# VH-VL binders against Protein ULTRAPETALA 1 (ULT1), part 1

Every score and structure here is a prediction.

Target 1, 237 residues: Protein ULTRAPETALA 1 (ULT1), of Arabidopsis thaliana (Mouse-ear cress) (q8gza8)
Amino acid sequence: MANNEGEMQCGSMLFKQEELQEMSGVNVGGDYVEVMCGCTSHRYGDAVARLRVFPTGDLEITCECTPGCDEDKLTPAAFEKHSGRETARKWKNNVWVIIGGEKVPLSKTVLLKYYNESSKKCSRSNRSQGAKVCHRDEFVGCNDCGKERRFRLRSRDECRLHHNAMGDPNWKCSDFPYDKITCEEEEERGSRKVYRGCTRSPSCKGCTSCVCFGCELCRFSECTCQTCVDFTSNVKA
Below, numbering starts at 1 at the first letter of every chain, in headers, positions and changes, except where a header shows other numbers; Kabat numbers aren't used for antibody chains.
F, E and O are the ipSAE of ESMFold2-Fast, ESMFold2 and OpenDDE, as the mean of both directions, binder to target and target to binder. V2 is 0.75 times the mean of E and O plus 0.25 times the DockQ between their complexes.
[cut] stands for letters that were removed.
Atom coordinates printed by the task and the answers are left out, and those that the model quotes come from them; centres of patches stay.

## First folded at step 4 (VH-VL; framework fv_ivicentamab_arm2)

Design G10 (from G1 with heavy chain F99Y)
Fold by ESMFold2-Fast, scan of step 4:
Structure G10 (fold): chain C 237 residues (1-237), chain A 118 residues (1-118), chain B 110 residues (1-110)
Amino acid sequence: as target 1 above (237 residues)
Amino acid sequence: EVQLVESGGGLVQPGGSLRLSCAASGFTFRSYAMNWVRQAPGKGLEWVSIIYAGGSTDYASWAKGRFTISRDNSKNTLYLQMNSLRAEDTAVYYCARDYGEYSYFDYWGQGTLVTVSS
Amino acid sequence: AYDMTQSPSTLSASVGDRVTITCQASQSISSWLAWYQQKPGKAPKLLIHKASSLESGVPSRFKGSGSGTEFTLTISSLQPDDFATYYCQQYNSYSPDYYTFGGGTKVEIK
């Protein structure tokens, strides 16, 4: 089935029942699985939070370090810093979840499954045309209200709709292709995602948000970004 | 209700010029790529040109250099400027909405006839 | 260059018949194919996109199938409104051939 928010809850499809059975704080959302997490600093002790895992590989943390903590949604690296650690590159080892009553680092859990898949697809080793696609949800900001609207890049048509919206400097919520929506509607979860963008050509207006490196779904012949030009040149039809 | 209405067709001499218009209504015109497709009498469909929501254009190889597609988003209107017309350009010209740019045509106008004859 | 070959070019059928039209692409187009219906003197009407996705309001007797280079449009029980010319169209987005139509199949009354 689809990973669409606003549909019947699809977060139940992210992990097998047995994979989540021993974890503390499990809640299944529309397009995510939420678990209790934390990070320990020697000075301040345990900072407790909630971690949401998305099928795109995105990870978002809401801090609950103290009653009334109103920190905005954090990346795992930002949460590591918030908890009192300065080393941002160790979050996979420093952020833990509770499994069977024990603190288990994220690096030793199934919760990084989608993150690892996304990283492999978007790494430098996946630069060939035969590489598996790295299609993740992308966002387009409304010119009127500034809110970001979710585009799902699962098919060629969906990639085109996003590509077109990114190319339109006057794009508004009323232009959203999947449903009637206004500037009064709230942003969907994930609008503050860290893991998006086209690393090969961030200056391309039509491809700055694309995270695919070599597939027919998100490369367009009229785009002048280096990624689209390279792909089109190599697959001349 | 989505509507596309073409105008500007007529009789023109070989070597002449003609500008076609397509008035769009019932959707957010600026968000869609738009196409021209033609059909010679008794023949099949032939793609002519596309203009993207972002303003980029492309053309069939035989149309490049003679035809120019353009749009005015403030008027919800698509245009096709045709120069150096030949007898082979005689056709009904359809305005068509591209669902998602390099996609399929979900709505078509009724067409406007262009006849190139001496 | 993408060539789209439709067969047959003309087909005679009676109301109630099962009609099958084929479309062959010279190169793989995955599932990026649409089918259109055109009646004399009228504009084409979209029937099917992405090889098999039926458009809203199109009767269920129309079915598209296929992928890669071979595609079919089937009308399971031909109705009087179905006598028309049918066109396939590829929309695999590689330059220089953005859109290529098949030659058309005319379905005539027997």
Scores: ipSAE 0.000, ipTM 0.402, lowest interface PAE 17.8, mean pLDDT 75

Design G11 (from G1 with heavy chain F99W)
Fold by ESMFold2-Fast, scan of step 4:
Structure G11 (fold): chain C 237 residues (1-237), chain A 118 residues (1-118), chain B 110 residues (1-110)
Amino acid sequence: as target 1 above (237 residues)
Amino acid sequence: EVQLVESGGGLVQPGGSLRLSCAASGFTFRSYAMNWVRQAPGKGLEWVSIIYAGGSTDYASWAKGRFTISRDNSKNTLYLQMNSLRAEDTAVYYCARDWGEYSYFDYWGQGTLVTVSS
Amino acid sequence: AYDMTQSPSTLSASVGDRVTITCQASQSISSWLAWYQQKPGKAPKLLIHKASSLESGVPSRFKGSGSGTEFTLTISSLQPDDFATYYCQQYNSYSPDYYTFGGGTKVEIK
């Protein structure tokens, strides 16, 4: 969101020299500052990388975890997953830089200054106020009428119906026994442009009706509500 | 110079409670996960609990419900609240710094002795 | 749950001897193993991490080796300061089995 602020500043002007003095791997570019970073996991230990900070608030990581690793332009969240913390969503605390020889989480450094400024602008989009909604509606295309139909997933029966619709490549909305899922009813609410019950917020509490444990077709892989995150975290590799 | 100094150990009766402290200095305390590790007299080392830099905690299965790990970053101090103590909890309790969370312990305190006896 | 089996439990040696201590993991831990030295009445001291990486200030006579399930700590020429108990520790496990220590090997004077 810093695009409307105008021209990117010279990298040497992003941070004061004293703010970078104790950091390891400092390289100042034309429009970025680069430092050594890493993320520690119980399986792989330390994954070392380079972090670039841009005045737009963008953060890019190039991994150096092993010889031949060519993962570049990763987001900090993607780097957290790449380093072995696949279920974590706390990259601000889990990705660290070296300051004075010590690991310091990004959340405790000046390196998030521009990210935080950008995030404040996004917060004005009312994201936090949608956080209480417990689950997300899903949509399945009808092969008869061509319209997408809304599944609200508020009960296990509704989840079962969604599972059956997802598993049927020739699914038709007219085959549903419930009047609320007709080809003409609530079309405006069924649009991808209108509000879906859950905003996919990580702070959404979720509900057990959002997933069918042991059935991948009932799981909402992109949903970040607590129930869906718990499902993903508890499914063993 | 990194230093960890434990205190609060002593004699306590079965069923009693005790709070241990670990004063840290010489490093940015808020940035490290911290652990408690114990050693019964003449026995080996046994992990007790971890508190992450972000404040999340975890415990050995036998410690859950009885022990609570906490930290005060403004005082550079780690704590272990021990409740419902048993004779089997008799041990030297060490404060240890975790280099990278789920890693190895690069610095240890000298330990504080907890004796649970009638 | 990982079991870490350390052998021998006690070892008698003389100054100048080559000493080898073995640590066996019940499941593969890759190279995620540390070695500690503990003297009577003292806290453990880190010697080696990641199976073979020697800590700064630790004498070069200490050497760690191994990967997977079998690891060794070798002292090439035992010195008087080396009479102590040695522990291995894995750090490859998931919660709640984050850290598991071996039973220890006491190196005593012969």
Scores: ipSAE 0.000, ipTM 0.390, lowest interface PAE 20.0, mean pLDDT 73

Design G12 (from G1 with heavy chain F99L Y102R)
Fold by ESMFold2-Fast, scan of step 4:
Structure G12 (fold): chain C 237 residues (1-237), chain A 118 residues (1-118), chain B 110 residues (1-110)
Amino acid sequence: as target 1 above (237 residues)
Amino acid sequence: EVQLVESGGGLVQPGGSLRLSCAASGFTFRSYAMNWVRQAPGKGLEWVSIIYAGGSTDYASWAKGRFTISRDNSKNTLYLQMNSLRAEDTAVYYCARDLGERSYFDYWGQGTLVTVSS
Amino acid sequence: AYDMTQSPSTLSASVGDRVTITCQASQSISSWLAWYQQKPGKAPKLLIHKASSLESGVPSRFKGSGSGTEFTLTISSLQPDDFATYYCQQYNSYSPDYYTFGGGTKVEIK
């Protein structure tokens, strides 16, 4: 029912048109927004590139620093290093985008919204794939307290609890024991906009639909990534 | 207040080319995404193409490779370049403004008729 | 493809009647649906966006409802000015099914 949540949930509209109007090189993809970016080194000058922002908070850079450059899918930190900034990681301040004809650091733009939310939510995961483990988080409204309760779909038990909650019109968070959910607990709203749907299939046409309903047949029916297959298998039993 | 006026329609032979224009007034043209939508005689509405404020474009699958959308913000004008025209391209072509979130069309031009015939 | 199936294709009604038009999406589109009214020889006019949000200046007799795959446009008391063709449009998909329209429902006088 919430318009802004619906936009962010599907991952196909990460930012409003107004937020992107002044930026150079804007291209809107199915589940990413692409903009022109760069990094300036004191010694070598400007390196120009393309930055893609994903709803997971992932950031990918394709370098266009020279006509023969073959670098693709760089992290912002790797791009900072590639550009001649061989320093301790300050890419949020050193990588810039063009807004109104001026170089603006990423740290001062809306482009880091999903990255920042992802970092806070999955900060305890030290593994390279840690952030992506959180990507199928779902929310179910409690009929007792009126708050939306977060389900992290990482285990068989969590998937089953979520499926049961979605199937119960009178679901109350107190009726379904998951040790850390209570009607008095504050909902973690900010991070849910990053973790809707299946991010392991960025080109999955069904993912926009999958976010809208909480059951194996409706939500994830057309997604064949391992995470969605695991969810379906765990719920079915 | 807000006005969109299409022009450039007419009779063209199969395989020919035609360029449509849409003159915008009454709003800050540069700040809005713009669309082309067509309607064949006696048929329904069919989306053709979009151009975002930032300049990126997208097309209906059947239009890609034949049609090119562009804009000139200094002239407040939207264009549609149509190449390799076919009889099934015969339609009224509407210019439409994108109003914010995910694109629904709040203002439409009056349309311009394109007839592809021998 | 996000096929939008609109029914009925044609509807005959009298002034004062309640009319209901249905729009079905082949896949869930949440609430990302708009309704347009088109009179002969005229451009379409936006009536409703986000399934149920009435546009300024549109009479309150028009009501949109639904979410997911099934949507309804209702005119509670048909007026002479309401004889027109109505189209639903999804705007949930970004490529290649960006803005799929329903086939239209023509509301005709009895």
Scores: ipSAE 0.000, ipTM 0.382, lowest interface PAE 23.4, mean pLDDT 72

Design G14 (from G1 with heavy chain S56Y)
Fold by ESMFold2-Fast, scan of step 4:
Structure G14 (fold): chain C 237 residues (1-237), chain A 118 residues (1-118), chain B 110 residues (1-110)
Amino acid sequence: as target 1 above (237 residues)
Amino acid sequence: EVQLVESGGGLVQPGGSLRLSCAASGFTFRSYAMNWVRQAPGKGLEWVSIIYAGGYTDYASWAKGRFTISRDNSKNTLYLQMNSLRAEDTAVYYCARDFGEYSYFDYWGQGTLVTVSS
Amino acid sequence: AYDMTQSPSTLSASVGDRVTITCQASQSISSWLAWYQQKPGKAPKLLIHKASSLESGVPSRFKGSGSGTEFTLTISSLQPDDFATYYCQQYNSYSPDYYTFGGGTKVEIK
């Protein structure tokens, strides 16, 4: 049932209802979809757990085995190892979900949709999962020529470089930190992202770089993540 | 014209407390991170604490647990509460505006002298 | 942890001299370094930020240069108003060492 305002949770928009209808253990959260998952090992049989899929492409598994079980959330690879497949390194094939009463490997499901999307778009292909895909490119204008230069905000250090450039009213093309460029060089072709911030999900806990050390210069005012909400509430105090 | 005016310094006994104030004017105070920097007589500059525009605070490791930075944006005033003072805390304490938070100090106050002595 | 070492600690010079002050970082700080001038009994004054960017109103005889771990402040033709103590400050590290100052270089009359 819908809530009183008719508002939908972000998690309900990750997959079509038809795509989830046959899966066991479906629970729709604020910014994730949760399903029953497991991993079978020759030595220990079936280890059962719960898998959460996030729009960022992150996958988190909570183990439901009892004695000696780690209460911390696991990656699929860590869960594969925890379940007794220490040398396999094939979690996409060895971690399964139940669809229509049958064990189906993650590699054959729609649950890897966002994981696959993030791995293709990430600039660090070897770290497609766990990479912070929260930031968009930003631009800083040269005080001399007026041309805008692209800053790629992928890490806290890169956000620091952008923060310092925005805070410098005399910033020039010669100050560009990634390459030696001059005012004679053309602007980089490419459209800006239409919005800023780490995520559009209200339940996102945020990225520490979204408010860049808590100052107005690098704050993304339209961002509804928890970090930006906390910044706004603290400023009002 | 940007101005920062410190006050509250003076002579205090070891183990005592003092609260420093910094009155800011000439800029939108709430939009800037503010810092305290100290200088012992005849010595160099030493960073003490920062308070972000958003109210988050950080301290030098030796200041944690003894010093508390705070701000009142409605009064354009920065504070430093100093507890458990030691002779080594004797210094001129400067209020400084952080241009871009964790950057450089574009404006400084005149400083206020804190002397910790019996 | 960033240590900032200035050399020399004291420098004697005459009006018209070219003066060079060196600041060395224990680890690379890219170009995130500022220079300050402090006269006796007064607050420090910002001269240069981002290693080489001259602050508005500061005379052109002051020049900052360097990147990485070695930085210099040069005064091309020393004036009477330039006898002061100079400090470098890194602002590359935002945790755990947010701001680290050099020990200072006193430029005094010969």
Scores: ipSAE 0.000, ipTM 0.412, lowest interface PAE 17.0, mean pLDDT 75

Design G15 (from G1 with heavy chain S56D D58Y)
Fold by ESMFold2-Fast, scan of step 4:
Structure G15 (fold): chain C 237 residues (1-237), chain A 118 residues (1-118), chain B 110 residues (1-110)
Amino acid sequence: as target 1 above (237 residues)
Amino acid sequence: EVQLVESGGGLVQPGGSLRLSCAASGFTFRSYAMNWVRQAPGKGLEWVSIIYAGGDTYYASWAKGRFTISRDNSKNTLYLQMNSLRAEDTAVYYCARDFGEYSYFDYWGQGTLVTVSS
Amino acid sequence: AYDMTQSPSTLSASVGDRVTITCQASQSISSWLAWYQQKPGKAPKLLIHKASSLESGVPSRFKGSGSGTEFTLTISSLQPDDFATYYCQQYNSYSPDYYTFGGGTKVEIK
């Protein structure tokens, strides 16, 4: 059946309660877990911030280093530099969280679980080089004529165009980005679709090979729409 | 009514070249991925190549470097350029429409025979 | 590449017989399998997709079943029009170069 509770609180599925029990500043969001973090420098001492961990492996830091500091959505590396550290490649050791009252580097915590998984996936994809980036096609219905138009999801830009079209209730054939199409153009085979599984199945392989609708190229970790949340919830248990 | 009609087959010597054509009608050709599938006399079916509506191409490993799939959407025609032909390339070559790009073949042409022999 | 093994290679049968053709994948392909019928001198005709979904216009005596690595095509009461060669084809791939056909099963008159 549908799991509305899981969709509304998918952030609670990222880590077991026991894994977060001793961490300071824990807040569970829709598709993230947030904790207090910081970075220490010789010049400025401790810079305190909030770290959000996403199931995609994305890490976002909102700085709270000084009252009135409104820097947000920093990467951990950018936060390391913001805090006054000279090295840009040691953020895993220099950014810490509080566990049991002690400063613990990110490299020694479970918070890098999804980052590490995402990094391995990216490296494997780059290493293969001969692998074809194939996405299944998706369809968007015209608000005027009702015909479905085919979107090919082969690049992140193409996926973004489809995502934007899906979010537009007034989308029309004239808005089709790849060609000048009118409502007079005949409909493609919109009634048949490849299995949409972002569900773990032998054929889907967790969307890493994109035989289904959903992968890191066509799902956006910052988006709170149902489709992006569903992908995020289903990719990593 | 969907129709696919292959042409261009014939007798060719080993090392020679042939260009096959597939004339499509009865559907919006430019919007569909198209395939070539071959069958040696008395043998089974073997996938050769695909070309997507956007122009991306993929090949069976044994076809890479020798065969080139292409299309001309203004003429509703699919092509297969075959170079460095070998005796084992002797087969009937079918044009087939792809159903949904990661799918099966819902419409096939009647095929064109290519014979590679000295 | 996935190996697709069909058995038997040849079947001798009479009108009215129940015919069973098996297709085995070397690795799991879930339900991503199609069945084709080919009569002598003609192009293949799609019968079944997604292991068990019968195509429009195909007689109900044809039935596909199975998932994972073992698939079956059954003809419940063989008719004269059914003497043909049958092929399975997997399409469980994130790349088209994984399209593979079984070796075929020829259904002959006994």
Scores: ipSAE 0.000, ipTM 0.395, lowest interface PAE 17.8, mean pLDDT 74

Design G16 (from G1 with heavy chain I50Y)
Fold by ESMFold2-Fast, scan of step 4:
Structure G16 (fold): chain C 237 residues (1-237), chain A 118 residues (1-118), chain B 110 residues (1-110)
Amino acid sequence: as target 1 above (237 residues)
Amino acid sequence: EVQLVESGGGLVQPGGSLRLSCAASGFTFRSYAMNWVRQAPGKGLEWVSYIYAGGSTDYASWAKGRFTISRDNSKNTLYLQMNSLRAEDTAVYYCARDFGEYSYFDYWGQGTLVTVSS
Amino acid sequence: AYDMTQSPSTLSASVGDRVTITCQASQSISSWLAWYQQKPGKAPKLLIHKASSLESGVPSRFKGSGSGTEFTLTISSLQPDDFATYYCQQYNSYSPDYYTFGGGTKVEIK
C-alpha cells in the first residue's frame, strides 16, 4: 500500500462507495471486492457463497452452502452447476447478490463492469476514421533468468497473468504454462518504454481489451483516453 | 564528455516567477528524455518534471499548474518555468538525463540554487 | 502515491566495515530501482540500476540486491571515499509517481 490506508488499495478503487451501498457482505481486499452471493435451484434451494470481483474482470466464487464443502475459486458458471443448475448457461441471471435485502441478478448490478470490459475484443469494425486505439504492452522481469517478458494485455487471460506477475516479487516466467512467455523467448528490442500504456492524445479512444481496469499497477492514472476516463469517472467518490 | 549545466537560479519573492535553463553538451540532446529534480537545503531528492524526446511532459502533483518544462533542441537546452513560487520551493534544482523513457538518471548537472524569501 | 523508505537514516562506520542500507517500496516495483551516491555540495552519481546492475567505473565493493518491495545496497569494505549520502529511486510507477526517491542514508565516520 502507498500510504497504509484502505483507499490506497486496488480493491478500494474498483467501485464507488455509493455503488456498494446496500449490498450485503461487502469486504474490500487488496485487489478485489468481495460480496455475498448465491444461486437458487428448485432441487436444493439457495446456495450461499462469497463472490470476489477482480480488476482483470475475473470473478471467483467460494461456496459456503454446505459445511465441509471444499469448492473454492469456482467460476460463476461452475458455481451455477454446483448449486444444482447443471444444464443452465445463464449464470449472469441465475447468480444473485443481496441489495437492500432483495436478491438481484448479477446482470442488473455494477459487479459485471470489469467482466464486461475484459470480455470485449479488439476489432477493426470498432475503429472509426480518426479514432486511435491505444495498445499497451508491459514488461516484467523474470526473477530466474533476468530477462524481460512481454505481456500484450489483449485478452482477459493476459491481463490476469500480468496482474499476478506484478504482484509476485519472485515471479518467474518458467512457472507459468503460457506458451508465449518463456525464458528462451527473445524480447522485442526498443519497444518496452516507448509503448507504455495509452497515448495522451485527445483523439485516443482506448482499447477495452488492452487495459486491466481498476488496478493501479495496470492503469495510467493520468491517461485521457476514453477507457481510462470512463474508469476514473466511475471509481472517484 | 556528457555535461549538463544549470543556470537561472537566484533570490525571488514569494509569488514571483523564475526560469531555469540547462545547457546540454557531449551527446545527441534531441534523442533523450530529460528531468528536473530538486533538493531543499539539508533534505532529500524530489522529482519535479519530465519531458520526453518527442515533447510530451509530466509533473509531480505539487508542481502541476505552477511549473512548465520545455526544451529547445536547436539550442540543446532544457527549461523549467516556475510561477507562483513559495518558500517551500527553495532548493537546488538539478537537470538530469533519463537513460531511457521513465528510467534512471545516468547524468546530472551541478545544480542551481533557487531561494524564495521576502 | 508510492513511498520509498530507507533505513537507517544515518549510520556511523569505520574504514573497512561492511555497511548495509535497506530500501523498502510500499508496493512491488519488480527490479526497477536505482541507487545514487551524493557527496556534500555535489550532484548525485548513479551507482546501480535495475536493482543489481553496477554502472561502469563503480567499484565492485558496491552491490545491489533485492526485488519486489525489499532492496539492499551493500558496501563490502568501506573506503574513505564512500562517506556520503545514498538514495534509492524507483522507476516503475505511473503518473504522478514516475520517480520516487528514498529519504536517504547518510554514512558518517565513526
Scores: ipSAE 0.000, ipTM 0.395, lowest interface PAE 18.5, mean pLDDT 74

Design G17 (from G1 with heavy chain A33D)
Fold by ESMFold2-Fast, scan of step 4:
Structure G17 (fold): chain C 237 residues (1-237), chain A 118 residues (1-118), chain B 110 residues (1-110)
Amino acid sequence: as target 1 above (237 residues)
Amino acid sequence: EVQLVESGGGLVQPGGSLRLSCAASGFTFRSYDMNWVRQAPGKGLEWVSIIYAGGSTDYASWAKGRFTISRDNSKNTLYLQMNSLRAEDTAVYYCARDFGEYSYFDYWGQGTLVTVSS
Amino acid sequence: AYDMTQSPSTLSASVGDRVTITCQASQSISSWLAWYQQKPGKAPKLLIHKASSLESGVPSRFKGSGSGTEFTLTISSLQPDDFATYYCQQYNSYSPDYYTFGGGTKVEIK
């Protein structure tokens, strides 16, 4: 009972001004309020995005991690998985917004007001395009410098390079064939200056949870689990 | 009405293993995230591990690789498998329920004592 | 990585006294802090969440306050049942340290 929904031509009518003050990236649309959001993972660091809140309770996220990324209208759960938390089931705590310069989880904001109201009806009616295929980068530590190096996994060749690097205890970043990387360069993991992959390429048919994240043990070519069979099949010439 | 009852603690030698259990009742166990929190004798509280309702897990950095949290929703039971035990693992281990999407503990078990000594 | 510091570590008081316990976070946690009471040989019991929200059944003499990095638990008129150890816990859950506890404050009979 904090807000009146009378005129919906301005999204600010969804929330009172005091409820949105100090939030970063606030923009008001015709029927939504948009704010800056993100999700942090140990493997990939911060993934920054934009969150739109609709009066229906729908929540839509657009990823800003890669130039020309067509990854829009993601659900918060899909964004959580894309951001490197693929095994987590707690997007309300893992997706954050910036309030007063601090990261604040969605669960601790007013932004879930309409989502909570709609969930009581046992009906979602999500406006998102559904779960988009998310293609995430993987990281391998250099044996020489110890720094994490990024593998984008956009093609079979890239998946094969990653698979080979994971199996090589003596792998060094100077051996990476596509980009000239040296041990003197910055660690790529968690760097906000380096774009992450944001959408699974249609050409990367064999990428599974094991490649992107999951059972690390199952990345061996001799493993007979479905994830490793699919991965091995994808990297074959 | 909510109850959490731990068991499986005892004396174990360094390098040994123990499996703790937590029997839950009075709520829909499958719908809650569950935690293990420990307390060394005379010391403070230290978080060990969480298992989410969906089965995903997270661990304190010092516990990763040695401890494994699991659950059996058909038995309303939470487990903690502890391997490569050290003297510093001596503590009372508590089972604790996570409050929904907020990460504070609304219910705790009575605890079970694990003593690692030769 | 949150560091939660409680002071004092031990506090001596008499029934009827006003008791104040402080909890400091190494970085801002807004109001996402809970307080627990633990009596000897027993499990912790939740008293307060969101820095100041009293749990059902907890006496009104308990009051939580603060935001950002400095938080206080006050017991306005100490009762015999209040001699216990008190812990703060941050749950500003975007952090990998979701469940960082303070070191505890033991309230003893003077």
Scores: ipSAE 0.000, ipTM 0.401, lowest interface PAE 15.4, mean pLDDT 74

